# VH-VL binders against Protein RESPONSE TO ABA AND SALT 1 (RAS1), part 1

Scores and structures below are computed, not measured.

Target 1, 230 residues: Protein RESPONSE TO ABA AND SALT 1 (RAS1), of Arabidopsis thaliana (Mouse-ear cress) (o04515)
Amino acid sequence: MPNTSSSQSFTIFVDGWLIRHRYFVEQLMCASSLDETNRISLEEQQSLVAQFLSHCLQYYQEKFASVSLAGDNVFTFFCPPWFNSYAKLILWVGDFKPSLVFKLTEVSVADLTRHQKDRISSLKSETRRKEREVMRDFALVQQSVADPPVMLAARRVGAVGMVDGEETDLEEAMEVLKAGMAAAMNNADQLRCSTVGKVVEILTPPQAIKVLRTIGQLHLRLRDRDQERA
Positions, changes and structure headers below are counted from each chain's first letter, unless a header gives other numbers; antibody chains are not in Kabat numbers.
ipSAE, averaged over its two directions, is called F for ESMFold2-Fast, E for ESMFold2 and O for OpenDDE. V2 adds 0.75 times the mean of E and O to 0.25 times the DockQ between the complexes of E and O.
[cut] stands for letters that were removed.
The coordinates of atoms that the task and the answers printed are left out; those that the model quotes come from them. Centres of patches stay.

## First folded at step 7 (VH-VL; from c01 with heavy chain S31R K65E Y109T)

Design d2
Fold by ESMFold2, look of step 7:
Structure d2 (fold): chain C 230 residues (1-230), chain A 125 residues (1-125), chain B 107 residues (1-107)
Amino acid sequence: as target 1 above (230 residues)
Amino acid sequence: EVQLVQSGGGLVKPGGSLRLSCAASGFTFSRYSMNWVRQAPGKGLEWVSSISTSSSYIYYADSVEGRFTISRDNAKNSLYLQMNSLRAEDTAVYYCAREGIAVAGTKYTYGMDVWGQGTMVTVSS
Amino acid sequence: DIQMTQSPSSVSASIGDRVTITCRASQGISTWLGWYQQKPGKAPKLLIYAASSLESGVPSRFSGSGSGTYFTLTISSLQAEDFAVYFCQQGNRFPWTFGGGTKVDIK
């Protein structure tokens, strides 16, 4: 068996997943057409929504497994090779920010009712609060590991060659940081999935198709080759 | 009844042309990507070409690129393979095959889950 | 291209035997692997998708496992109707590629 890190294994999974992702985006584009050629029933629209969400869930389930086994590789998931260089400038915890979905809904759907707008506004506030909680929890992990290593460095400056315990303390600090990074990623992904799911629950099937089309196209754009693809 | 019914095929001379057809019934054809797969007599399976649901993504095996053209007509529930500049090594049974999509639970279903009956193409002088 | 190597190329077994077929990919394919059965004069039939998931209508004596580059198809108790050629196929990257096949003969 060849040596393959969990991030390399996930990149390989994503290659196959993207082939199917392109097919789903094609279906979403066709189903969202307003012209006379739209022949897909409301029942079929609901089926397409459910299947696309399942396709996306498979991505995050595989990612969760890969992050859980990442060890040292967890750092790569924060700057992932399966995104293009320019997409990496705008990532939040290794992927899109959950609240971006609200902007995408706004540009994709023109016929939201007042009731739908109120529900989306409430969800947006809840989502932004949870985004801050993810970042606060991760920042606390960073603080907890930075303080002990600083104390170890201070002890080393005053030590007369005694290094016993420093190896164990540093190793423990790195394991806490890696676990905290994995937890932040998992919490972020759960928020991403939950937020999209709740938006889809608020929308009608034709509205959901338009939003999911935009989300799917964004995922393709985040993985396009840089400027050479124009 | 989910079916793929093939037509076309036959004997042609090297350099000739032939068009294979594959008619779908019992499912929403426009939801599925489609494949052509061939099998030379006594040999294994060789993928030939794939076409996405709206024809936006089309792929060919190196051995046929530039000579074969895959196409689909979603209004007619039909898949086609136009075969030009045929060679002796193109002699095979040609299958059309549907790629499955996710069904039931959270598992993504993929693979060629429905196949046509096959059409023999013989290229001989 | 991703080369798929099946082993063995043929096997003879008795009714009730456990048969295991191996498929190796020349590079990683995650779980994007399918198993197909083909009887003489017939089109292939999908048995297993996503390396380990059983296709609808396929008997539970068939099972698949593996990830990455090493995969197996197992027939837990061989039946007379299992006489066929079996192919693995990777669906991770184009071109799709098949293994060379494994012929299962019933003694």
Scores: ipSAE 0.571, ipTM 0.808, lowest interface PAE 2.1, mean pLDDT 85
Fold by OpenDDE, look of step 9:
Structure d2 (fold): chain C 230 residues (1-230), chain A 125 residues (1-125), chain B 107 residues (1-107)
Amino acid sequence: as target 1 above (230 residues)
Amino acid sequence: EVQLVQSGGGLVKPGGSLRLSCAASGFTFSRYSMNWVRQAPGKGLEWVSSISTSSSYIYYADSVEGRFTISRDNAKNSLYLQMNSLRAEDTAVYYCAREGIAVAGTKYTYGMDVWGQGTMVTVSS
Amino acid sequence: DIQMTQSPSSVSASIGDRVTITCRASQGISTWLGWYQQKPGKAPKLLIYAASSLESGVPSRFSGSGSGTYFTLTISSLQAEDFAVYFCQQGNRFPWTFGGGTKVDIK
């Protein structure tokens, strides 16, 4: 199988995905507008929400597949070339922080009921707890770079060559690191998806559409490279 | 019934202009991206243009860029194609088509799932 | 632009035959591929979307497979109403492009 550089396969996917994403975002914009001409049925709203969630889920599924199945370098996702500089500032384990959804909900929905607010608050607390767990695990993986095999290799940078077997040890160590990183990323992605899904479950379809619009727009902004030239 | 009904085709001289219309019914028009696809006599299908739900995203084939303008009126459930500076090679049956969005498992699926009946555009001296 | 190469250009088959049409993309398009059927004087009809998903109302004898650059449409048992021209279309990148078409004729 030609080793198409792992980064290429996901990039190809993302290019197409982004085109469709823009269409979805526009649909969400229309659906969230107070314009009577854009009124859609509750059923249609629910359908749109479901479709968009599936669209977002597909992104993370393909991301996982690219790393786990296609052999893409997981490190690329922690400094993704498809993100602009601003996006890189807010990256948490390869993407947006799950708890950001709550802020986005707050700014997108003005008519939350007291019951909804209570549920969201509870969910927020749980999400933050899970974020901490993910971060602990991720930190352990990060610390593994200081393990002897990796450190030994680092010390030999510039040396005439590695002793027989050391190269293999380093390779193995790197594979372990990559696997750990991939696992952490997957856990984070799962938390992202779960959090958004649970928020949507608390909201009415019209409210959900507003939040998803904001999320969708944010994703576009994070990938917009033209903003760096301004 | 979900349908697209086209109008506005005909005979025109080179350099002339035509406007095609596509009227949608049976579905929420404003939720769907729309497309124009053409087919020259005895030839295959050629994508012409696409427009998103709120017209924020518009795409053209290179062959028509700068000459054709796609637009929509969601209040009227209508899609339009303004064709200027028409050429002989623009002779074709033109179709409007809805871009469908569906969920299959965990993946999104796409295709042009609803088509108009087509309208013939003939550019001849 | 992504070029779509469809093969064969024509195929003669009998009722009950298995027919396979292939489409190759000049670059990877993931699963952003649709298959259409067109009968004379009629608009195209969507058969398959996302490379392998069957459109509603389409008979199960139609199936699509593939990803990346190689795709196939299969008619498991050709019926009289299946004699038509078939087109593949990529929707991964603009401009959208179609294959050249495959005419399925009666033998």
Scores: ipSAE 0.013, ipTM 0.560, lowest interface PAE 8.8, mean pLDDT 86

## First folded at step 11 (VH-VL)

Design k1 (from g5 with heavy chain S54Y)
Fold by ESMFold2, look of step 11:
Structure k1 (fold): chain C 230 residues (1-230), chain A 121 residues (1-121), chain B 107 residues (1-107)
Amino acid sequence: as target 1 above (230 residues)
Amino acid sequence: EVQLVQSGGGLVKPGGSLRLSCAASGFTFSRYSMNWVRQAPGKGLEWVSSISTYSSYIYYADSVEGRFTISRDNAKNSLYLQMNSLRAEDTAVYYCAREGYVGSKYGMDVWGQGTMVTVSS
Amino acid sequence: DIQMTQSPSSVSASIGDRVTITCRASQGISTWLGWYQQKPGKAPKLLIYAASSLESGVPSRFSGSGSGTYFTLTISSLQAEDFAVYFCQQGNRFPWTFGGGTKVDIK
């Protein structure tokens, strides 16, 4: 019978998802081109933006399901093998930081109005506050490992003989840690999704296409093999 | 009405060439990847080739690679399959089919009516 | 290449029976699986996408389940119009591959 971990199952899902992701990036690049032969109507642009956001939501819906079933595998989601070494330097709670989208917007869009800039600035402040809240909650989960009862149980694992009480205490502490890590990941992912959605709501469809093109292209580049960087 | 209307096909001798066409209507063609799928008489389905929404990604089954060329013209809402160096084992009904990934839906949800290609001496 | 193996190759059943068709992938494909129905002389018709999601206009007696390497298509109460050949198809990795088909005959 096959032995497939939750993170391996998610990686398999992502293989198919990436094929369609490339198709979306192709469309976003063409829709943002000045080439008259590639222009699409405003209504088609609105549809493309909505479809790309739905495509991204599917990724996080599947990730949520996989993390919820992860058990021991939850630790792998925090240092995931499906990102290259460069991408891993910028991970925040196992994936990209929500506020990265503000930098990507700045480099992708040249024609923000004053009202859009004010709204984005307000959203950035709100997002940074929520990021701190996620980090606080995550730090509390991590501190459960440094709790003296857990550390004492871990030190006793190598003791000679059968000590059921100590092994049961460590197992219970590990289950609390796994559940806390899964919750932290899910809360972080919710913030990632809502932040991108709110930025897109502030932008016009042509502006949103430029930002989503940049996001899509970056995600492809950050999954390139490490050997190609040497 | 969403549809794919195929044309082309017919009888050709081994080593010959044919070009199949598939005309799309009722939907925005450039938002869908396209496939060719064939079925030999009395046999199952065999995927032949795929082309992405703007032709940046093109794939072929090993059995046709180097002999067949898939292409599309988004301005004309048309998909093509150029078949060269045809062999008897290429005899089949050829279907064009769209596949889009829209709102979590994926799969070949619209098919053409099929065109028969017969390769025989 | 990912091989798709369907079982059984054919089945004969009465109207009202529950019919189950299975499909096994040689490698994991997550939920990137579709089910198709084909009647003689006609193009295939998509029934199920994403392993378990019912295509619009398909009767609710059809259902799909599975993930990874093992998948099922179930017809809960067979109707005379369900006589056809059924194919699974994986859309996880190129090349796309189909199962060998299952012929469903109504007694």
Scores: ipSAE 0.733, ipTM 0.885, lowest interface PAE 1.1, mean pLDDT 86
Fold by OpenDDE, look of step 13:
Structure k1 (fold): chain C 230 residues (1-230), chain A 121 residues (1-121), chain B 107 residues (1-107)
Amino acid sequence: as target 1 above (230 residues)
Amino acid sequence: EVQLVQSGGGLVKPGGSLRLSCAASGFTFSRYSMNWVRQAPGKGLEWVSSISTYSSYIYYADSVEGRFTISRDNAKNSLYLQMNSLRAEDTAVYYCAREGYVGSKYGMDVWGQGTMVTVSS
Amino acid sequence: DIQMTQSPSSVSASIGDRVTITCRASQGISTWLGWYQQKPGKAPKLLIYAASSLESGVPSRFSGSGSGTYFTLTISSLQAEDFAVYFCQQGNRFPWTFGGGTKVDIK
């Protein structure tokens, strides 16, 4: 049965999410424009930041729900068909690397204070440490594929064909792997969200808007297949 | 303190309707999927319905499909169960329950105190 | 639907005894299994998640094991407060289903 049905739930959500995302990115672009004509109050800026963060959080929450509730195939998120070739190169445990936010911040904000730089540097170090932890856990999950039950099942499938009951063992092994991968992905997603949130806490609203704009635009670019022809 | 507080329920005639409420506190409600589970007197636990964080995914038990509606208001930190066309077999204590979300944790880790629903002529 | 068969339905044991409860799934559910404790007139309480992970605040005398279709909950040394009904629950596929429960009586 074509495994194509397993990512349908999240895909449906993302279609609607992307509409809202484009709207937010547009608003962030307007809010970040150097034009004195930007009549957005500080309060409005704060509101926009909060709303966009909530929007991004929703993405990862629904991503988790699609795997844990809807039964979407977690493997799809490790090789997303909706990502372009460039996106696939920068994928880390199902999405962008959390520490990428620091690079985006550096590119987006030119007027960081010394205090902000120090805080960001500290946060960056902590984030990288946590990334390593996530990777270790993920590696353990991957190594589990080589566990005797999985290996035995694989060997039997190759040598004798699937005997009655062996199919179930392999399926079970795959489910264990999926569960492990889902857990690792969830941890990575939490780190992504946490890192962005903490960066925003260090920044002023105008600075935050610039960074979030860049993040939002990045998400769109990662899904744009037409850029592969350029 | 993390808690779920339930309200609603009571006695209703067959064919009647009730609405159950579950108020969440002590945690970010919008980050968690929520469930309803019921238990008939002297019987085991039966899953009733689940709803995802932003209501994108909703599931029902076959026994209540088409009659019950699960919903949530994240702004009010509230979960609801609208029960229509109630039957005698729907008589049970109804629990709201939070699903685990963080890390590898799954399962219903926080429960409401339960609400009794009695359907009788 | 995935059927969960729990055994025994009831067990009577003395304080200090080792108690083991089993749960069998009609199909493979990996480690998507939880164990719950329910005391009379109270809501269920999560004890074990992911088949073998101990929930925060739960005494270490509780342990879970298993994968696939066979699972066990073990109380290494039964205490007076462990008088309750225990349920297994699969979270692998909707509809979620519970075992029939095991009543633990203390002699």
Scores: ipSAE 0.016, ipTM 0.566, lowest interface PAE 7.5, mean pLDDT 87

Design k2 (from d2 with heavy chain S54Y)
Fold by ESMFold2, look of step 14:
Structure k2 (fold): chain C 230 residues (1-230), chain A 125 residues (1-125), chain B 107 residues (1-107)
Amino acid sequence: as target 1 above (230 residues)
Amino acid sequence: EVQLVQSGGGLVKPGGSLRLSCAASGFTFSRYSMNWVRQAPGKGLEWVSSISTYSSYIYYADSVEGRFTISRDNAKNSLYLQMNSLRAEDTAVYYCAREGIAVAGTKYTYGMDVWGQGTMVTVSS
Amino acid sequence: DIQMTQSPSSVSASIGDRVTITCRASQGISTWLGWYQQKPGKAPKLLIYAASSLESGVPSRFSGSGSGTYFTLTISSLQAEDFAVYFCQQGNRFPWTFGGGTKVDIK
C-alpha cells in the first residue's frame, strides 16, 4: 500500500499547499489595495478571511495527522526542513509564537477603536498564559523521563549490560518523551489557530484582511526556499 | 449558475495567431486561479497554462512557453489565451478551467472543478 | 516534470461490475491528486479531489484512495452513465500533469 506518514511526505504536501497559499496572499494584498471598481464586496471579504483561515487550518490538520496519528518523527517537526534557515532561528515549538500575531496586528492596523484595543489586550494576556501552560506541560513530561527509575536503569547498563526490564523502561521513557513532544506541538498549533481566529473576530473584515495579509506574507517568506539565496 | 463560456478558436495556418476567451459567471472570478488545458483529437489531456488570482504567478507548459500568453481581466470576469507562432501540434480542443475552493470552514476543494465547454483550434495549411 | 502513468488503458465491463483504475506518479505527490471523468464531446468532470475526497454531487459508488506515488479510483457497481474515459491529475507541482486516461467501455 502507499506510504503516507513520513515527515518527507508532509514536506511534499507543503509544496502543493504553498502554491495555494501564494494565491491567498495575492488576494489579501489586492483586497486591501485595489480601487473600488476591482474590490470584492464586503461579503466576499468575509469569505476570503474565512477561507484563508480554513486553508491555514488544513496545514495544521495535515501536520497533526503526520505527527500525532501516524507517529512520524516529531523531532523533525521541531526543526522543520520546510522552513528556511533564517526562520529556524526564531521558532517556538516548531512554528511561530502565537503572541507574534499581536505585534503583526499593531503594525498592520492603524485604526483600532478603544474597545478593540481593550479586547486585544485581554486576548494577549490570555494567549501569554496559554503559551506558558504549553511549556509547563511539556516540562512536566521532560521531568517524568528524568525520574529515578529511568536513571537507575541507565546506570545498570553501564555496570553489567542491559537487562530486559531496563530496555523496556528506557524504551517506554523515549515513547513518553515523543508523545509529550507531539502533544506540546499539537497544543501549540491549536493555540496558534485559535489566537489568529480570535483576533480576526475582534477586527472588521477590512482590518482582518490587512492583518492576514501581513501574516501570510511573513510566513510565506519564512517558508520560501528562494529567500535563503537572497 | 456557475459556468465558464468560451469563445474564439477556429482554423489558422501554421505561424498564425489566435486569441481564446473564457467568460466566467455565477461566481467571484478574482477568487480563483485559472487554467488552460487542451486535448488533441483522440488524445488525452495536456495542461497548457495557469494564472493566479491577480496574475502575479503565471506558468506555461514547455511546449507553449514563449509562444502563448495567458492573461485575465478580473473587472470583465474574463480569461484569455493569446496563441502566437502556431504549429500543427497545437491542434486541439482548448478548455478553460478554474481551480476550486470550498465553502468557508476547515475543508475545501483542490482540483479543476468547473470547466468551459471547449473551443476547437485547428492549425493546418 | 512528474509523469503520471495510468492503468489499464482500457477496460471492458458490464453494468454492476466493480472497476478499479490505478495511477502512478514518477515522484511523490502526497495527496495532491484529482480524478476526472470525460464523456465523448464533453468537458472533463471532477470526481475526486485530494486523492480520496468525493466532489459534491458525485455518486458514492465512486471512491479514491492512495497517497505518495500510487492511487486508485474504484467504481463499486458500474452504471450505464459511467461508461467514459477517466483521468488522474497531479496538482502538487507545476507543470500540472494528467495520466493517459482509462476508457471504460461496454463488454
Scores: ipSAE 0.647, ipTM 0.845, lowest interface PAE 1.5, mean pLDDT 84
Fold by OpenDDE, look of step 14:
Structure k2 (fold): chain C 230 residues (1-230), chain A 125 residues (1-125), chain B 107 residues (1-107)
Amino acid sequence: as target 1 above (230 residues)
Amino acid sequence: EVQLVQSGGGLVKPGGSLRLSCAASGFTFSRYSMNWVRQAPGKGLEWVSSISTYSSYIYYADSVEGRFTISRDNAKNSLYLQMNSLRAEDTAVYYCAREGIAVAGTKYTYGMDVWGQGTMVTVSS
Amino acid sequence: DIQMTQSPSSVSASIGDRVTITCRASQGISTWLGWYQQKPGKAPKLLIYAASSLESGVPSRFSGSGSGTYFTLTISSLQAEDFAVYFCQQGNRFPWTFGGGTKVDIK
């Protein structure tokens, strides 16, 4: 198969993933509706939760694979062409902020117990701490663009050609930058996955379905290109 | 127990074909990228091929591109390597290896954390 | 392709000795580096991932360090069971590449 750029490969994946995602969101919507016609067993609810989580994990696993196996276009993930303009406003290190899940939980679940609230509060604090760590690391990577190899190259753009060896230095610097960005993104994705998983562990299956529905809907909204026309 | 069990391999003439299999157990196979790595007798390790969790991404070493085909069956928890047009230089112990991506999203490993026992492939006239 | 240069190719040391193995990448790979141990007739075993993270079940006498293009694996106190060949591997860019290996012999 022709060496499809990482961006192209992931785009193809995302298109298929979105089809499945829409299906899951529909299922979650049905399961969250207290309509007698849509009553599902606890076991079925648990299964649906597990399947959807697996589906979400697939996205990040494939994303990781794309980056690790074809890292040439890691930058694409920081400005994804599959995201709409609205999504770009809320992007944090290539996707939604992990702690957003707590807000989504708050708006989706009205019947949290005191114990659940306490656990969620604790988790929220931990998640925010980790977000700061990810952000610090990412900031360091961003600042690396000011390193001499990159700056020297930037100064010579449009002026005198690069001296022998400078091109290699620049290339190396860019690879370091890309690798750093990839690492930061992976850390962020890990945090996203772990946070959602931990939230679900605190919730009952019916509560989890409501939160996951909201998360699923958000993902669709982030990728809906029709919103740009409104 | 997390394990990879390999089968297949053996002696084949140049130009021949072999199919290697790798059966996974003890973990959710469908959530991990898988790799083939080979080692010629008395030599170092050489990456051969990689396949992502749902086969969206497939890559080969230049040395095997066009001759080898990596595939997986997640329903059977199995990884495969179809080797065609085998050459003497393909003689090696072949390992299947799991790429370290935590199912629960707890960590990303930058390596292969689970390996099969290896299968010897000998290409000789 | 990213070339991984591993040194030394072999080292002989006594029990209790500190052993250091180095790996250099032809270009920056950040911390996308793993270290593997391979005993004779066995499959490789992951020791270190992400340049410095110890894999579960690996003794604490093993440690990894480095970033960018220079990396080290250290065995703080060599044990008899540490007789093996060690490999570094970059996972930053396709194709994945390994170092040439370092054979550690026990005196």
Scores: ipSAE 0.024, ipTM 0.570, lowest interface PAE 5.0, mean pLDDT 86

